VH-VL binders against Uncharacterized FAD-binding protein C1783.01. Designs and how they scored, part 21

Target 1, 263 residues: Uncharacterized FAD-binding protein C1783.01, of Schizosaccharomyces pombe (q9us28r162to424)
Amino acid sequence: YGIFAAPILDVRVLTNPGAVKRTYNLCLDISKYPLLEGKDWKIGGSFGIMPPNSDAEVLHLAHLLKIPQHELYVTKVLRTNGGRWPTIWGEDKPRCLYTSLYHIFKWCSDFISKPPTKSLIRLLAEHTLNPVEKSVLLALSDFRQDESYCRICTQSCVTLPDILEAFPSCHPPVDHLISALPQLMPRWYSISNDPSLANKRLEMAFTVQEYHSPNGQSRTGICTGFLEDLALAFLKARHDGSLANKKFTVPMFRGVQQNPFAK
Short names: E, the ipSAE of ESMFold2; O, the ipSAE of OpenDDE; V2, 0.75 times the mean of E and O plus 0.25 times the DockQ between their complexes.

## First folded at step 7 (VH-VL; framework fv_ozuriftamab)

Design s6 (from q2 with heavy chain G54D; at its last look DockQ between E and O 0.07; V2 from the best seeds 0.00; counts 0 for: pae E 2.9 > 2, placed apart)
Fold by OpenDDE, look of step 7:
Structure s6 (fold): chain C 263 residues (1-263), chain A 123 residues (1-123), chain B 106 residues (1-106)
Amino acid sequence: as target 1 above (263 residues)
Amino acid sequence: EVQLVQSGAEVKKPGESLRISCKGSGYSFTDYWMHWVRQAPGQGLEWMGGIYPDDSDTGYNQKFKGRVTISADKSISTAYLQWSSLKASDTAMYYCARGGYDFWKGSYPFDYWGQGTLVTVSS
Amino acid sequence: AIQLTQSPSSLSASVGDRVTITCSATSSVRYMHWYLQKPGQSPQLLIYDASNRATGVPDRFSGSGSGTDFTLKISRVEAEDVGVYYCQQYSSYPLTFGQGTKVEIK
């Protein structure tokens, strides 16, 4: 989907073990990053990371949606009528994609990082068999009453999976759901060094974000969690000497934002 | 105070049409399902169906589907149950009941009931 | 449809007695509720979501259970508790009630 896979050259843990917050620094090789003509890496600018949903989250969602395992990975032709879906870059035009439900949920659909919109909740309600459950979903999607919606979405960081778990009689068609879900967006990080002066090395520091589901279960941010997993995997490989046989890359958005005052 | 007030008792003959009503007050009528429950003489409670007044979404017990129609006029906070052709077996007390749900607290099912409408169908 | 079977169908108790009513479902029920219909009155909600007392319901009433088996208990039955008790499920269409348990006072 036009994502640049930036190799990880080095990983440093910046916080002590057991710290409340976990902070890492990644050194990325951007020597082959396809910068647009006339564009440069500028301190104060930003670059984008395109994290996928974790396999665990995707499989969990698939389970909740009662998608059979054999269907999840089947290659399908997906046709769109327009827009930039399933990604945010490129031209606004109809698309024909060879993909699978697994890949769509993993790379294209954001069902974790943002609370479901009222529109999405309304869709869910329309496909809820239990009349009581349907009632509450309809109520939540009502624009006339925002209090309940705001409470659910802001206080507990409720996600689509959370809703589906809470409302077991809710069974939206997968195609409708995919159409209603927002696209995965890049997560932007500040350019803190000039790679042109650092042998095409981009330094990236990040702190793992932690959230809690309505049931109190801890979760990480989609991007910082993803990056942490990579960081830890890298460190492990380094430790056991297998680093040479493994490839660690960070999916970068194909675009860099520059400081408006830099030029 | 939440109140459900139903229309008065009806005496009908087989084959006649009938519509009974349930008016809700004291709450947002469009935010709650309104259900109809039948109780034949000396028998238990039987769910007939329900309607969500906001969009008139309806659910029916298959036992009654096709024989009864549930509707609502949200402008006057009133739900309706109607028959196109009554049968003697339709003789019963009919209750409307409000159903609701809260995401955090669970379901609030039939928390308020109408006083009931007695429908007698005899030749 | 999920069928609910209550036990017993009827009982006679003395004031102050403990009363136990059970409700068995043919399949797992996520939301079970209990109602009381006093003689000549409309049903009224007693317990919702298996174990929560409705507003105004005395603490002598309690509910428990999960899955397919649910129980309503009256710790000390009073004369005003006379009527027919119904369990109700909301797991799927159609909504269904138990056949009722008639409670009388000796």
Scores: ipSAE 0.036, ipTM 0.541, lowest interface PAE 2.6, mean pLDDT 88
Fold by ESMFold2, look of step 7:
Structure s6 (fold): chain C 263 residues (1-263), chain A 123 residues (1-123), chain B 106 residues (1-106)
Amino acid sequence: as target 1 above (263 residues)
Amino acid sequence: EVQLVQSGAEVKKPGESLRISCKGSGYSFTDYWMHWVRQAPGQGLEWMGGIYPDDSDTGYNQKFKGRVTISADKSISTAYLQWSSLKASDTAMYYCARGGYDFWKGSYPFDYWGQGTLVTVSS
Amino acid sequence: AIQLTQSPSSLSASVGDRVTITCSATSSVRYMHWYLQKPGQSPQLLIYDASNRATGVPDRFSGSGSGTDFTLKISRVEAEDVGVYYCQQYSSYPLTFGQGTKVEIK
């Protein structure tokens, strides 16, 4: 049971130009979704979208980690000592994975949507060469008080890239960093139409989530930013008459069906 | 294949300025730290500082901070060590060394060294 | 600054002898490296991250240790092994070297 690349059939903009919030509707083709025997889509059920990090964010992180660009795409053997990573399901077991750092940062690691934990900040401190910078990171990671951590990291929407930028002598080994980063998680959506009645089409709406970085730059949530980029590219292709030459897909999978009265 | 070629020996008087160079070839110059190490006559090795040429991220041994400037010109794959005012105690062999950065495991050995530049400061 | 003290400061060995050099740090070292400077030459990397041989380094050289105590061994010394051996930490600025161990043959 894997991730399905659902084609986008249509995009509708649900908010007026210039509105404070940007909301879109996507129509997805699920006609080829591999359903298990005896299962079907239900109104009120759910599905998950597996959002990747943007290429811009992946390349920015790689730059901050001083990873040479050619090394980012080299296939490596990654062994885990347990857990379900890189999946959100399956057995809790050790794994031997053949993948690239690009794939890990693109699809598996969440370095944007959550502030770094104190334990991650402690790892960063341990690999910080400048003693003054190290002392600041140690203070942020101090488990005996939370005031500076909450003010700086959680309330200010600080991300791992923000910390690496602020502490240029911090050179954490990627091996340890990948183990310490949270896994990217799917975002869940309710099924609002009956796909069997709508010729195996699935409709969903989303509103773009916006945040401001410590330097004042506006940035979007991972999933809704990803979906907006797809939506805008689709709309541009439709306007330009090039829609037939392009494919737009959403990585998704069927969730649990929670409404017992739907069939 | 990797080669670090340093500028030639220098004889200077106290108070003069000097810039010596280290040209890297056979590798991606901007992907590796470049360090400067001095060795006074008959003495051991002493780290002076290093630079990451891609973004000019620079670390100094505090002993030399304010006395030397470490810089790089990535367009010609060359790192520099510069004094604004030399002292007799600056008489030494100066090596450049590539940091050998291993982003995966975090090992940072100096895996390739230049041939050295002898700087003699005397009246 | 992390100070590194090597022992012995010098030694004289015959070809085929086993040679052991130690490096003690005043604080824990995450990355310890070893270099050889042969007479009249630039330093060359021997061992990185305590125990890994650099490219082209013969298997008679080995390294071990962690924390504050590190060791370099030459299982059977050869005439070409003459020179000064340095340990070096890459864990905290300023980066530092040990004072050196001079190895002479004969």
Scores: ipSAE 0.379, ipTM 0.694, lowest interface PAE 2.9, mean pLDDT 85
ESMFold2 (binder alone), look of step 7: mean pLDDT 92; pTM 0.947

## First folded at step 9 (VH-VL; framework fv_ozuriftamab)

Design u1 (from s5 with heavy chain G50I; at its last look DockQ between E and O 0.71; V2 from the best seeds 0.00; counts 0 for: pae E 5.8 > 2)
Fold by OpenDDE, look of step 9:
Structure u1 (fold): chain C 263 residues (1-263), chain A 123 residues (1-123), chain B 106 residues (1-106)
Amino acid sequence: as target 1 above (263 residues)
Amino acid sequence: EVQLVQSGAEVKKPGESLRISCKGSGYSFTDYWMHWVRQAPGQGLEWMGIIYPGDSDTGYNQKFKGRVTISADKSISTAYLQWSSLKASDTAMYYCARGGYDFWKGSYPFDYWGQGTLVTVSS
Amino acid sequence: AIQLTQSPSSLSASVGDRVTITCSATSSVRYMHWYLQKPGQSPQLLIYDASNRATGVPDRFSGSGSGTDFTLKISRVEAEDVGVYYCQQYRSYPLTFGQGTKVEIK
């Protein structure tokens, strides 16, 4: 669906052990990247990475939604009537897709990056069994009152899983949830080298973003966390000599942006 | 074959306690919601509550909340509906029904029903 | 709670007749289901998600509708179709049923 799997050629850790932030540099092979006609790699421009949700997050969500494993991985034919779903790219047209709930949650649905919208919370409230919990969710979804929503959801970086955990009697239909959740979006990174001068190698540095859930659990950004996992896996494979038997790729969005102010 | 088998008819007096059962077979008992629905004599269907046997997550119709308790024993694939103190108005046919699911279509109909348990409460 | 009102409350038809039952909701419903309770029996699922026939349900049964208005149709009613039909919503808790439509055969 317009994703290029860019091979990782090298990984460097740019921060010292014990550093407050973790920063990595990846070297990507973009020699086979399908550039659009008239487009080129330009320093100062940007490229997109399309990160998936982690398996842990997907499985956790599935657990919260009481989706059995045998249903989660079942391949089904999904027909759309139009739009760009399940992606943000491509033409607006009906589609026939072979997919699973796992894949939809993994690659299409963003249930972590942003707090649930009031509309989504209202949907959740409608499918909440406990009257007290329902009332709280309804209050949170009230457009006339933003204070509670801001305090609980936006300021605390509350996610859908957090809400589902906090409100155990909430059981939304999966199809409604999928329809209400925003799509996973590409994360854009600056081009800091000229691939044309570097044998079609793209260097990218990233710092792992860390967040804390209301219960104090540490989370990482979807993309930076994903990239870190790849980086660490690569380093491990390199260390134990298994790198040749493994493929490490970064899912790149098939689009390059040029900075009009770039040299 | 999916089957829900309920306990036999009950004749009780007001103030007595009662627990009726619904045993599921032919499917993964812990993966499906179980609903309780009552039907008073000559009346329609009324939803009472729901339980997920996998973790005993339970919800009630507010009309019945506090008067009935829904529970499940997943080890024997059995759901329960119980009263601590019956009233004459509790006289009804009680059905358990499996909440089927289609996660793709978002449908959760009651696809299988028990045969019903008649509860008669009279002085 | 979402209230469901069925129409008619009762009807009498001859074998082979077309029967139409409607269900109106106080608010928009995405998941409407239909059940048949034959005399002396437990309810059984007929139609789920407005228009899908349950397993084993004859082709003469069909469902349609969206939003607040739903319809169950029997193209050619048979003697075995006698009973009370219920619509049921699964949009929000508490789950609710229509009051029922009693179908009799002349």
Scores: ipSAE 0.391, ipTM 0.759, lowest interface PAE 1.3, mean pLDDT 91
Fold by ESMFold2, look of step 9:
Structure u1 (fold): chain C 263 residues (1-263), chain A 123 residues (1-123), chain B 106 residues (1-106)
Amino acid sequence: as target 1 above (263 residues)
Amino acid sequence: EVQLVQSGAEVKKPGESLRISCKGSGYSFTDYWMHWVRQAPGQGLEWMGIIYPGDSDTGYNQKFKGRVTISADKSISTAYLQWSSLKASDTAMYYCARGGYDFWKGSYPFDYWGQGTLVTVSS
Amino acid sequence: AIQLTQSPSSLSASVGDRVTITCSATSSVRYMHWYLQKPGQSPQLLIYDASNRATGVPDRFSGSGSGTDFTLKISRVEAEDVGVYYCQQYRSYPLTFGQGTKVEIK
């Protein structure tokens, strides 16, 4: 069981220029999707998209953590003691993986879409050298009070990179950090068309999710931002006549096929 | 071959300044944390602070903050520990140690140590 | 700061004896490092991450433990094993060492 790289067949902009919200339609080629025996795509069913973190976000985090470029991309054998990580659906077992810190941050760790937990902030506090910075992090991680945590971390859309930048004396060990970060999870979409065997095409619409960072910069949600970047790159390649020289794919997989009208 | 070579023993009087050095070779000096560890006569080991020579990001054990300065010169692969005004209580052996970084082993041990610099402060 | 307490503080052993040194932490530590400082020398890494022998360390040295309690063992002590043994944590700053265990060989 794996993630399928579905080619983008077409992109259509559904909103007028200058609209407050941006909405796109994607047409995906699922003709080569490896369906399990007896399974099929059903209207009202679901599929998941596995959005990666952007390279810009991965490189920024690596810089904040003082990970040398050569170390970031080194492929090494990683041995786990159990669990399903890095898989979503795999068996709970020890694993021997060939991976890099880059791939872990790119595909496996969610350091953008979820606010840091109090447990993660406590880890950061323990690895903070400046006493003033440490006391602030300890207060944010205090399980007896939620006011500061909710206002700063949850309601203000604070990310792990934001904290590391604000607290420059914080130097957590990278392996502890990876252990404390949540796993990057898929985003779910409903199948709205009938992808008959002759058609083998899946259409979806998405609206870009926007919010503002603590410093006022506009940010997009990880999945809809990823999809918009692909959509815009596809449209540019089509306009420039370079589409045949490029591949645009969406990492996806079939979800549960529950339909209230199913017999 | 990784080596950390420290400057020689020093005999000083209270109130004098001093800078001791630790030269790293056989590895990428700017890519590894460097630590300073103190050992008073007949006593155990005490962590003093840390520097990342690549950007001179430094941190101190609060006990020593304001008493010493940790710095590095990456052009000659050398870390420094400096006092502006020595006290008799600063008499100790001072070690530099490289903090290993290997995410895949999950470890940050002090894998290589300098030979030590004995600092004696007496009137 | 996480404080580390070693036991015993000192011991005297004969060549071939088994030696056990413990290190207790005031808070959970993911992994512990062990160092040996031979007389007149700088410390040297013996065990990292609780149980991994450093390069060139003889098989007679082993480490174990997790959480707050860690153990260093020497299965058959040799004359060259004389010195002071230190445990060290990396869970939180400031980094700290145990007070040391002096091992003498008769």
Scores: ipSAE 0.214, ipTM 0.655, lowest interface PAE 5.8, mean pLDDT 84
ESMFold2 (binder alone), look of step 9: mean pLDDT 92; pTM 0.947

Design u2 (from s5 with heavy chain G50I G99L; at its last look DockQ between E and O 0.79; V2 from the best seeds 0.00; counts 0 for: pae E 7.0 > 2)
Fold by OpenDDE, look of step 9:
Structure u2 (fold): chain C 263 residues (1-263), chain A 123 residues (1-123), chain B 106 residues (1-106)
Amino acid sequence: as target 1 above (263 residues)
Amino acid sequence: EVQLVQSGAEVKKPGESLRISCKGSGYSFTDYWMHWVRQAPGQGLEWMGIIYPGDSDTGYNQKFKGRVTISADKSISTAYLQWSSLKASDTAMYYCARLGYDFWKGSYPFDYWGQGTLVTVSS
Amino acid sequence: AIQLTQSPSSLSASVGDRVTITCSATSSVRYMHWYLQKPGQSPQLLIYDASNRATGVPDRFSGSGSGTDFTLKISRVEAEDVGVYYCQQYRSYPLTFGQGTKVEIK
């Protein structure tokens, strides 16, 4: 697939301890990045990172969906009839892939970043055992009543796991969920240095995005949270002298974009 | 081999309580939903409710809600269907059925059934 | 609730005949299954997900369909195929069955 594992060469914390926001800078080795013919790194352009969902989120979802552990990690053949699924960077063609539910949830499905669509909520409602819960979900999925949906789902940043927790009698088929969930998309970052002048090193700064679930639980953005975890792990390894024995990489999307308005 | 073995036939009077059982074997009992389906004499199949033995998550057909209780004892791989007060209309064959699943193929059928428990309620 | 209507309600066939049973749903169904209940026995899974034969099911049985219309076919009916056939949906709760199709052999 079109993912390049860019080695992390260095990590810097750009914010002080105790700061409200946490900002990091990563130095990535892009010397082996497979640029398309005729494409170059350009300041002001952008590159994509393809973050996975955290193991915690995946396992939590699996738990909510009552997916047994032995099923979650089983490698099976996935056949598609067309499209780019399960990835955004794939060609539009039928595919035959060896994968698992774990990997699909981790790398392909976005069940955290966006609130469930009304269509998805309707699907959930149809697979809800409790009549009261079902009625509520049906109401939320009603296209004629957008206020409740906006208030409960959009404004409150409700996620699929949140809904499943709030409606414990909801038990949708996993295949329907996989099909209904949006694809996990790359996150784009600006190129702020010239790698050609920096020995093919790419510098990137990011700030950790924080959100709160309806119940007040803190969560991070998929990508910035993922990157922070890598950053902290790198720093820890550097501190304890184990860095040489570990490999830290960032999954970069193969696409590089040029900003036509960049200098 | 997956097997669902149900308790024996019951003859009861209206107003009496009853609990029938379904014991699963040959598979991980806690990982599969168990359903109850009844069949009145000479009639078709009617879905009654569901339980997930792993956490005793239950659901009911609204038609039967409040009249029956579905439960499970995962320690002995047994699901139960019980009435607090039977009616003549409860006369039927009762089946437990395991819901099979294939997340890849989208299969959710009742792949295994118990032998059935005949419940006769008469004055 | 999704209602399933089977056609016919009953039929009588000779051994070797082709039998066709249909199931119509009030709304689109993804998971349609077929069961056979032989006389004096529990229902048994015959076809799952519209077209897949369950383990041990002879190849004379076939299923097809999508959306709201599904069909079960027996290419060459045998005496052992006697019983009541049910379609069943798992699209939404409550789960529902067709009224059944009784198949008899002449």
Scores: ipSAE 0.577, ipTM 0.819, lowest interface PAE 1.1, mean pLDDT 91
Fold by ESMFold2, look of step 9:
Structure u2 (fold): chain C 263 residues (1-263), chain A 123 residues (1-123), chain B 106 residues (1-106)
Amino acid sequence: as target 1 above (263 residues)
Amino acid sequence: EVQLVQSGAEVKKPGESLRISCKGSGYSFTDYWMHWVRQAPGQGLEWMGIIYPGDSDTGYNQKFKGRVTISADKSISTAYLQWSSLKASDTAMYYCARLGYDFWKGSYPFDYWGQGTLVTVSS
Amino acid sequence: AIQLTQSPSSLSASVGDRVTITCSATSSVRYMHWYLQKPGQSPQLLIYDASNRATGVPDRFSGSGSGTDFTLKISRVEAEDVGVYYCQQYRSYPLTFGQGTKVEIK
């Protein structure tokens, strides 16, 4: 099995207009999900959503890295040194993959939801021209103490784009940057209904996660922001009468069942 | 085909200003980093700095910082190296070199070089 | 800065000889490139990323190595191979070149 593009059947807004928190309910069509032999959906079980980074974030990163837009979309062979890339459920082995930088940044690399690792910051320091900027990056990556790393990177919600903006003399090789970035991981949700009793429909609720970058910019979490964008586009298309001309899908897959009350 | 054509040889006195040029053709000038490399008479190659002509993002080898200025005019696909006050030690051949794109192999070679501009600074 | 030391500094070879040039770095290098500067000409790319021949480079040229030690070999040298060979690192700024290896043909 792999990732299934589940059609959105319905969207309900669960919070009043203007509420501080925004919560939605999605109804997904799982009737065509390719289940493995002997497996079925159970209430209280889990499923994963594979959220992509937004195009805006991908293009912003490409700009910061000086990647020409025409090179961003070129399909080439990528060779890995091992690991479970591109998916967390694949074999831990070296691979030859046919992909593009756009696809890697869009679907595979997590450069937004997690702070850069010390290893990644060390790579950035190695490719920084300005000595003052380099010394700051070296201090952030120093394994002997965590104080500046914790304050700047983890507690302040710093991302790779934030660092590249703050350190303009940093020009890392893109291939090693990709190998040092964490993989984009699924986000797990509980099944809130019994799909066998609801015509193979899966219902879930999510609340949009918001946070602020070091410069005060408002940001949403990757998965809940992605889901909200889909939800709002669905609602607009329903209101405008254009649903039949559009496809709204959620990339998802079945998880393991740990609820003792599930069938 | 890709070509980098540099301005002609220069003979100058110490204290004079100078700007030499490198015109790129046969490729998208604003999409490639341009580097400057010097070669003093009888000596090897020294990296001086870089520019991304698309937005003029510029970096220098600390050895040359403050002594030269790297710039570009993207409207005429031309990069520049200039001195406000030349010294005799600036006597050298100066090359522009394009940084090649091979993001997938992790390689950033200088794939095309200008013909060189000989700068002679003597009293 | 990463210092690159080439060996030998110069050599004289006969046509058909096997030539070996080494490049030693003061710290591990991620990308090592080789250039040939023929007499009166600009440098030209020969080998990139240690072992990949640039377009149009004859197969008698090969490169190898990793970490701190890199090697360029010419399996059977030809008269046109005269010039100065340079290694170049792209691990960290400032970018640096080896001091050069001058190859002359008898």
Scores: ipSAE 0.105, ipTM 0.637, lowest interface PAE 7.0, mean pLDDT 83
ESMFold2 (binder alone), look of step 9: mean pLDDT 92; pTM 0.943

